# Ledger of designs, part 2: VHH binders against Fructose-bisphosphate aldolase 1 (cfxA)

Target 1, 359 residues: Fructose-bisphosphate aldolase 1 (cfxA), of Cereibacter sphaeroides (Rhodobacter sphaeroides) (p27995)
Amino acid sequence: MALITLRQLLDHAAERLQGYGVPAFNINNMEQGLAILAAARACDAPVIASRGARSYAGDIMLRHIVEALAEMYPQIPICLHQDHGNNEATCLSAIRHGFTSVMMDGSLQADMKTVASYDYNVDITRRVTDAAHWVGASVEGELGVLGSLEKGEAEAEDGSGAEGKLDHSQMLTDPDQAVEFVQATRVDALAIAMGTSHGAYKFSRKPDGEILAMRVIEEIHARLPATHLVMHGSSSVAARLQDLINAHGADMPQTYGVPVEEIERGIRHGVRKVNIDTDCRMALTGQFRKVAMESPKEFDARKFMIPAMKEMEALVRDRFERFGTAGNASKITVIPMDDMAKRYASGALDPAVATAKAA

## First folded at step 14 (VHH; from i5 with F104Y)

Design j3
Fold by OpenDDE, look of step 14:
Structure j3 (fold): chain B 359 residues (1-359), chain A 121 residues (1-121)
Amino acid sequence: as target 1 above (359 residues)
Amino acid sequence: QLQLQESGPGLVKPSETLSLTCTVSGGSISSRSYYWGWIRQPPGKGLEWIGHIYYSGSTYYNPSLENRVTISVDTSKNQFSLKLSSVTAADTAVYYCARNPEYYEDYFDYRGQGTLVTVSS
């Protein structure tokens, strides 16, 4: 079964009467994939499978995992997405390996540490977009730098994160600039910087509008109502998961993530993709720890993985349902990438040029 | 203020079906933010999760009860219901309807006052 592109999936999400969001979950191993697809099957949800760290399983392994999953679950559209590409070569390599979607993170230079200029971002993102669209692959861009508004710094995850002190202006996507960016690059989705960061330690308190700038999403959506917005670093880091981990041998400091209610708010304002990784990690490791402590004689990894998968499945299903993803898999007929390429070539998928009302 | 109220017969004969309804006031069941569930407490025992339902109709059941439990939702009435078939004395308990703001089985932020259901011939 052909994998679905990000553009097709998010178009579908946007076109529904009640637009929905699609969580993008990182897949690093077989068990994560199985948990995600089990949840997807249970609630009829399409899937975005994201590659996180290149260094863990590699593109080939991940591709084959997803191919296996697609074979096992032929009714579930799966988008294989490469997260936080750092340059053209990385993005194109992903496409070569069967990824139907790539993210060019031009908010940072190729080193994934240095904040890039706007012009740099536009140029590299446009190049990737042009190349990807020729073969029907989707492209996500990023404008603004992910980072904590409280700390004025980014957290690095999987090798990606700005180094040094950041200004708020760098960590918040400018809505007007977003319009220009989308027009110039023609990205299929736009990742927004709004105070989220990667990892478990996103906020020091329950976030409010001062440290989680949901208004940025709303403002951008008002200007770009047809553009699919993406929330990164949007694990919620639920207290329950923290407790699960800490009750079983960990010493995780209390932390806060993005409230699910805020994500839902985003979805009502044009968010169509929601990146979630930390929550899944916590679900898995929490159960690992639990099994380790409660079953000290257990040595079969499968006995650890089974409850871990179950926990992750429950989390994933919850997100599918709460984001409105559930019930949509069966409504989608996957368009092959070659046909998507034709659509791009025809201009049918070009960003709607906001006719500047002549003031 | 959100209120949950259980209603139904307090006495059920063995092998019959226990039926309860929860009426929710002060809030809508048609929210993406909550699950609506049933828990029970047998005499002298701890709380047991029965199951919960999402507004869309998606159900989650305790595996130990799954074959006997049916939870349904009526969004038009702002109600959800529990059916437990083939009851025995072991099903005697105080039954509570509850709201779950998370998918976790053991967490509820609001709960009804509970209703005693006795299974007796």
Scores: ipSAE 0.597, ipTM 0.820, lowest interface PAE 0.9, mean pLDDT 94
Fold by OpenDDE, fold request of step 15:
Structure j3 (fold): chain B 359 residues (1-359), chain A 121 residues (1-121)
Amino acid sequence: as target 1 above (359 residues)
Amino acid sequence: QLQLQESGPGLVKPSETLSLTCTVSGGSISSRSYYWGWIRQPPGKGLEWIGHIYYSGSTYYNPSLENRVTISVDTSKNQFSLKLSSVTAADTAVYYCARNPEYYEDYFDYRGQGTLVTVSS
């Protein structure tokens, strides 16, 4: 089965009566992939398989993992997505290697550290979007810099993250600017900066509206009701998972992530893609640690990984259910990228022009 | 305020089926945020998770009870129910319906007052 594009998948998500969000899970190894697809099959959910900025096992291995998964689970639409592309070459390379979706993160310069100007962001994102659409691939853009509003700093994940102190004006997506950005670039999805950050240490306390600016999503959605919004760094980092890890040989400090109910709120306001990585990491490694401690004589890696995968699978399934993703895989017929390219060329997928409501 | 209320017979004969219904008020079971489940506490024992259901109908059962347990949901009535077949004296317990904000079995934030079900001839 052909891999599905992000645009097709998110359009489907938006068109459903209640709308739903699709979690984008990072896949770094075979076990993660298997856990995700097992969950997907169990609840009939489409999948966004996301590669981070840095490859763990290499692009070739990841490609073949996803191909294998697609073959094993032919009924499950899989979107292979390149997360946080830093330039045209990276994005196009991903497309060349079978990615059906790419993120051009123009919020940062190509070094993935320096905050970029708006003009830089628009220009590079537009170039990538134009090129990707020619071949039917989807493009996610990012406006604003991801990071902690509490600290005024970004955390680097896989080499991507702003360095230095940031102003809140840099860290929150401007809703008006978002309109201009989408029109100028024609991205298929827009990543929103609203106080989320990558990693486990997103917040120092249970987040409220001051440090998790869900209002930004709502404001942008009001202006761009047809634009698919993306929440990054949206692991919830549940206390249970922290306890699981810390009870079994780890010493991670107490932390807080994005409450699932807030994600659900986002989904009600145009969020269609939700990036989740840390939760999966914690589930997998937590259970792995548990097995290690409870079975000190065990040395077969499979005996560790099977329970670990099950823990991750349970988490993934929960997110599919709670985000409304479950039950939708069987409703989707994958459109080949060549056909998507034709749709782009016809203008059928162009952003809707915000009709100024005549006050 | 969210309220959960168990209802059903307090006495069941051995080998029969225990049937309970939970009526939820002050909130909808058709929420993406919660699972709705059953737990029980036998005399002198700790709480045991029986199972839970998502509003979509997805069920999760305790493996030790899976073959005897059926949980169903009626969103139109804002109710969910428990059936436990082939009961024995070991199934005597206070049964609670509960709301679970997480997918794992050992966590709930609300529960009913509980209803004692005695298996006795």
Scores: ipSAE 0.491, ipTM 0.781, lowest interface PAE 1.1, mean pLDDT 93
Fold by OpenDDE, fold request of step 15:
Structure j3 (fold): chain B 359 residues (1-359), chain A 121 residues (1-121)
Amino acid sequence: as target 1 above (359 residues)
Amino acid sequence: QLQLQESGPGLVKPSETLSLTCTVSGGSISSRSYYWGWIRQPPGKGLEWIGHIYYSGSTYYNPSLENRVTISVDTSKNQFSLKLSSVTAADTAVYYCARNPEYYEDYFDYRGQGTLVTVSS
């Protein structure tokens, strides 16, 4: 069964009268996949299944999980996406293993720790984009470094995160530069740095415009109205989930994530992909802890996973609804990658050149 | 200020269908930010979540009541309704319509004053 490309899916999302966003959920195991697709089926939502941690299940296992899911849910378009690729080999390997979309994170060097130059980012991203488009795969680029504006630091997750102190200029995507970047690389989606970070400890307080720079998204959208923007690190880290975890044996410090209403705001301004992982982690582990604490004699992993999956499913469904994803799966006819390749080759999918209004 | 108001019969016969409507004022139900739901409190018992609906029509029901519950939304009237079929004395309760800013059923930021519905012959 043909998986959908990121480009096709996000084009669809953008073309609707009320543009919608698609959450990209990390998938590491069968249970996560089942939870996501159950939610998707329940509300007729297309799915972005994102791989973050490459070393957990491996490419082969993940591919087969997603293939199984696609077979089980033939009515649901699934985009298999490689998150935060660090070089050409990683991205192409993903494509070889059935990924229909890859992110080339050129904001960092291949070590996934060192901040890269703009030129480095453009060059490596362009190479990946060219290669991917030849076979119809989509490419997400990243401009700017993800991290906390409060701390001036990035949080490392799954091996990716800038080391050292960062200035705000590094952590906020420059809107003008974004235009140049998209033109130069021809990425299908652009990840924006605007103060979000990976993990649960995104903010020390409920974020406002000073530490969550939604304005950056708006400014970029104004310049690139046809470019699909991506919000990373966009778990909300709800108090309820924190409480669930802490009530059952954890000691998680109080933290704040990205408010869902802000994500919705982003969606109104060109955001079409929203990366969510931490919320799912918290949902799963919260229920794990609950079962462990409340049922100390339980040893069947399924008894832990069932409530965990249910919790995650509920979360996922909520995001589908609130982002406008729900109700769209049935409206999509998946275009095979070979046909996408033809579209790329024809130039039909090239970025719109911002006509510089001659002052 | 957001206000929710329950309306409907206060008396329902056994085996009949309980029907309530919630009228929302001071805010639109056509918001992506909220769920609109029903909760009830039987005499001497705790609060029980019945279900809620998203403005799109997506419904979420308490599994214990799922087979008997229908929640609907009328965005044009800024209303949503509850139908509970095959009622018994166990369904006697104060019923509240409520707004949920989160998808989880146990959190409400606004609710109506409540209306007593008695199931009696």
Scores: ipSAE 0.503, ipTM 0.784, lowest interface PAE 1.0, mean pLDDT 93

Design j3
Fold by ESMFold2, look of step 14:
Structure j3 (fold): chain B 359 residues (1-359), chain A 121 residues (1-121)
Amino acid sequence: as target 1 above (359 residues)
Amino acid sequence: QLQLQESGPGLVKPSETLSLTCTVSGGSISSRSYYWGWIRQPPGKGLEWIGHIYYSGSTYYNPSLENRVTISVDTSKNQFSLKLSSVTAADTAVYYCARNPEYYEDYFDYRGQGTLVTVSS
């Protein structure tokens, strides 16, 4: 029944023969949780259940939803993660409510809109890691700001995202700074900026490695091979989901997310956590629209939600399979938070940095 | 080059089980990039997706057929198979094995030559 920390889960993902990635899914309600865990049981996959920056259900409700899911699916390790924390209080409050992992997003100031300085980011992130590690919780940090490299701007989602135009240096993680940041903050995972953005309107054309700046992932991994990388804004915005929505009353212009093959490329180069939210919301909303259009006399909310859950389950199963997550839940023995705290205190989990070779 | 070849009986009696095998050559079914599936075309009609399978054994089936269909993989032989139980004349069709880069129906990028399966007494 114990929840797994993000650090233990991502260490396991990195240690497997082929390495794998773990999708992190936002949970806003019971139905999303049920769809995710049904997929996880079907695939024997561990789960990262995330609370987004704008709390819909809140920490207390999410903790209880996840506890219920853990009781229903005792064979599945679940990491309860708070995403895009805006300050120390948000992160520590989540830990107090039983979250095993938090993200301190110091790339933005507390308003979650104003780009922060590097020094601000290091300082606030280090303060969170110090506190979290004393009790065994994991911390994700972010260096760089999410924003579409194609458009030179970000789009806010869940109340989180820089406003206005950004230059390329703000939207790409500096590999030299990444080494310094990891050493200074001791984060368990590092979210990198590589040209992705939150939301459903990510790109006007199918992105490739030039638009996504995939070289950033590769350079950082070469220097920080033991640091787990995180992709944010990485929903694929699958063509099937757009077709589902548009066939049933929407007029959504053609847009593109991160192709799944580019996500898989990232996983081969040290990405261990991949945030998925937009695809899940499109799956749910698309099925809602389909029921509404095809059954105009329907009034029972469950008749809308059951097909929505099935569509989301199918998506989640695919991500578990493609990211190599499937088949790994049964191979994990959860380490209690108290024991993780001892591991942090011993130095066993301290950052490791590869020495760059001279050119 | 990738090749998919259907094999199996071309004639099946009503109420029995239709069984086909697809042999993949020029590529591996143990790919993380692809699903391996079956489609069919009844006489005078369009293509109908039956289902597909990931090399791990994970399956997706057409809801209209799911109570009668089983798709399996044998990664050691680089093969996957279709069983469709309790067939009727409505199951007469050209059956194709196919590769799908997506988890959902209607997105095949390679398919075999097809094999006619006739259901008759």
Scores: ipSAE 0.269, ipTM 0.707, lowest interface PAE 4.7, mean pLDDT 86
Fold by ESMFold2, fold request of step 15:
Parts: structure tokens; sequence; C-alpha cells
Structure j3 (fold): chain B 359 residues (1-359), chain A 121 residues (1-121)
């Protein structure tokens, strides 16, 4: 069974009368893959399996994990996505290894820390989209730099993202520039800087629409109704997960992520892909810590990981339900990348800009 | 204003099935923001979470009860229900239906008035 491209999956998400969002879950090991696909089967949900910016498993291992998952769950469309690619070689290498989707993050230079110019971003992203589309692979770009409007700062997550003080022009995507960027680069999806940040310690207070510049999402979608928006740094950092970890030997300061209701609002206004990593890692770590504390003589790794996988599965099921992803796997017929390549070549997938209100 | 109202028989014989319905008014059970659940309070004891359901049919159950519990929804009637099979005297309790904004067991923001169910011959 062929892997689904990001473009096809997000087009499907947008074509519903009530559009839905698709959580993109980082997979670092077999246990995460098993938990995610068990949840997907239970919810009839398509999956975005993501390799994060910092390569823990690497492209080869992750490809084989996903192929095994596809064999175990042949009814579930799986998109294999490489996140935060730092240059053309990284993106094209992932495609060569079987990834159906890549992100070229030209908002940063190749070190994935130094803010890049707009012209740099356009140029490198366009080169990746040209090459990827020849073979039918999807490309996500990023315009703006992730950072907290509350603090005027960014924190890296898993080795990607600016760190330190940012000014407002760096933290908030300009909608006019987003239109220009999409037309110039032909990206299939666009990550938006809207006041979210990377890292496990996201906000000092519960965020709301003022802290999260949700108006950016709404304005960009009105102008680019066919371009799929992506939220990065968007884990909710659920209170239960923090409590679970801290009750079992950690000392994490109280922080807040993006409330799930604000993610759902983003989805109603054109967000189609929502990156989730922090919550998943906290779920695994919390259950691991619980076994370690409650059973100090236990040494069998499986006894730690089985409860961790169950906690992650419960979280993943919730996200499939709340984002409207559930119930859609069975409605999708995967288009092979060779056929997606023909669609790109024909111009059928070229960017569209609205001349009137689309909301 | 959101209201939850339990209904069903107050007396159930041992080994039979306890069956309750919760009618939701002042809000929609089909909301993507909420789970709909059941809790109970045995005489002289604290509250015990039984389980909850998302309107799509996705369920989470208390592991100690999951072999005997079925929770279901009827979105056309704005109702959800509890069935607890093979009851014993230990299942005598006040049963409450509840709304949970989170997927995990220990959060409830609205609760019904409760209905006493007695398991007795």
Amino acid sequence: as target 1 above (359 residues)
Amino acid sequence: QLQLQESGPGLVKPSETLSLTCTVSGGSISSRSYYWGWIRQPPGKGLEWIGHIYYSGSTYYNPSLENRVTISVDTSKNQFSLKLSSVTAADTAVYYCARNPEYYEDYFDYRGQGTLVTVSS
C-alpha cells in the first residue's frame, strides 16, 4: 500500500464541508509508532508520521518503522513527513528514502538557529519545491520565526528554532508576504508564525487570542483558501501530563501550551496540519517515571513502555477526535506519488489567491 | 444553561444489568470539546469514575470496570447511556452523569443531580 502525500491528505481535509485538521506526530521509536497507529485504527484516522528536526531515529529507521506499520494497518493512510529540513540535500535525501513529504525551513539559515532573509527563504524553498514536485512529493515551507509574543523570545525544540530575543516582525507572519511567498515558492503547506514557540516551557500564563495572534491565521486563510496552514509549537502541554511527570520525580515549572480550543479555532480557519511532539513525549515520560517510582525493583523495559504506550494512545485518540480527523481514513484512496507528479506538472496544484472573501 | 439529568430504574437485581440514561439540555452532546461520562458514589465512600464517551462513540473506561461497562451515545436524542452488567451489592451507589472537557478521568465541569441505584434481591 502506497504512502499518502501531505498535499493529498490536506486537500482531503480541506474539501470536507467542515474542514478538519490532521495532527502530525513525531515518531522517535517503535513504541510511539505502535501507539499512534493503534489510535488511528481505533478512530479510522489518517496519520502524519513525522521525523523531527533533530534526527533521533534517522530517515532509514523511520521509513522502515512506517513500512512495518503500513503492513500492520493497511487500511490507514500514512504520510511520512520530514520536518524542518535545513537545506536541499536534507530534503531530497528524505524523499530518496521514501518520505512523501518534506519541510524546507528557509525561515532559518542552514544552522537552524540564525534567522534568514526573506529572499533566502524564497530561493531555497522554491528550489526544493521544484525538485520535490517533479516526483510528486509535497513541500511545507515556513514564513516567520516561531516565538512567544508574551516573552518576545524563542526556544528551540529538538535542535530546531531560533533562541533568544526576537522582535515582532520576526515572530508574526505578514499576510501580504505570505501571499507573495506562496506564489513564488508553490509550497503545498505553509507554517505560520503566530506567537507559538518551541520547547517544553511555552508560556508563563494560559494563552488566549491576544497572546496567540490568531488574526494572522484568519487573514492568511481568507487570502489563500487553498493553501494549507500548519501550526508548529502547538502542543497543549496538558496539565495532567505535567502533573503526572511532577508527581513521579520531576520538577518541571508550571507552563502553558496552546489550549486545544485555540487549536480547534485555527483548524476552523484553515489550519490543516498541527505538529504535536511535546505532549507525546510528556505522556511517555510520565508513565515511565510512574513505573520507576512505584516499582523500584522493576528492570524490564517493556514494563515501563507498555503503560507509556497506552498513555500516548489515549492522547493521540483525543487529538484525532478533537481535530475532526477521526472517521476519514476509510474515505481516502491514496494517490501514488507518480500520479501526484502528473498533477503538479499539469498546473492543477498551482497556488490560488482569493480575490474575494473566502471565510 | 447546560443541564444533565439521569434517568432509569432505581432498583436492580444481582447479576442483572444496571441501565441509566443521561439527557443533556442547554447544550449539544455533539460538541467536539467535551466527553460525556458517568461517576458514582457508593454509600459512605468517595466518587469513582466509571468512564466517558466522545460523541463519535470513542470510549475510555475505568480499567477495574471495563469488562462490565458499556457507554453509548444517541446524538439524535442528545442523550448518552450507561450499562453495567453482572451487578452485585457493591454496585449500589448514587450514579451521576457528567461532562468532562478533558480526555482523562479526573476532570468534570458539570454533573447531574444523581440517581440512587440499589442492587438488591
Scores: ipSAE 0.188, ipTM 0.666, lowest interface PAE 5.3, mean pLDDT 85
Fold by ESMFold2, fold request of step 15:
Structure j3 (fold): chain B 359 residues (1-359), chain A 121 residues (1-121)
Amino acid sequence: as target 1 above (359 residues)
Amino acid sequence: QLQLQESGPGLVKPSETLSLTCTVSGGSISSRSYYWGWIRQPPGKGLEWIGHIYYSGSTYYNPSLENRVTISVDTSKNQFSLKLSSVTAADTAVYYCARNPEYYEDYFDYRGQGTLVTVSS
């Protein structure tokens, strides 16, 4: 039951003729895991199963959930990823519990609220990559801070994010600095700040390329064509799911997410991992509320959760199809972490930088 | 400019299979952004979603029809199709092909002009 590393999976995503993206789904319970893997089986898609920034299930429970899923779906490569690690101990603890991928978020200090310096970020991230690569685990880093470019305000993902006002240098990743960061830290994947926030959030209008600063993605990919880019704060926040929830007893404020076509544009330009959490939680909550309102005498939790899981499965299938992930699970032979460690030690996975051709 | 055009027989006998084709012009059916679907409007009633398909072949169907409906796509001809088996008079409707930017059923941003299909002996 070998889990795939993030590096192997994203290398595969980049090496296809047209390239694809892989949605990374937070798993907080058995039902989410079952819905995600049912969708993956239906689509022949590899899976990134994430422990979110807030440790709802914890490393031990999530590892056992994922092991059970791998036993039930042995044909599906599963990457077990810890998101937004706040320090070395968090990241290394996840690896020892069986995670094949971790994120060290050095863009913030350990409180996950105070913006960290570039030097701090490089130092703590390099420390994690050194240790992780010795055992073949993958590392995602982050350069830049989540925030609304429209408002100039910081925002959080699952309890992780700066507070207050930010300037543009804190909200948008500098492409030159991205090259330096990747070379110094040797991260396998880089989360970049492009003016988006995680979770449900508000724009004054539907986001487009200028608001999301899509140019940042394009510039970084041109310089780092082999470095896999990660979109955070990329929930679509589907209007129908908001309407479903509000029609059944909620009063959620109006929100606009990142349109899926803009996520697909990012994938064309080098985005390989796309974090998905809010959309899945809205799918579950909407169907749960619908059953509660339409069947007020129902008390059996399974009668609530089965429709919720079907709605989530439908959403997850959509993301596997739109991101081009579908059809790829059967094309992957998982490389064990010990063999990935040998690849890191040989230098085969060292960062590569594209040099300018024209003056 | 995107255009969707339904084609197929306007009369179908009870118990037979209703078959329609939608031809897409001014855009590609091989899009990672869109689903391609069918809706219908029975006489005197509102629109009813039948189902839709992603260009890869992944489908979503109205649960009330799913045992009788098949939607398929032919990317080489830039077309998608509907087959509805075992039809009855209740299946008489104006049928529209449509584009859906979402996976869920009630959201369409483009549709064809529609074609009346009558189920009668």
Scores: ipSAE 0.028, ipTM 0.559, lowest interface PAE 7.6, mean pLDDT 84

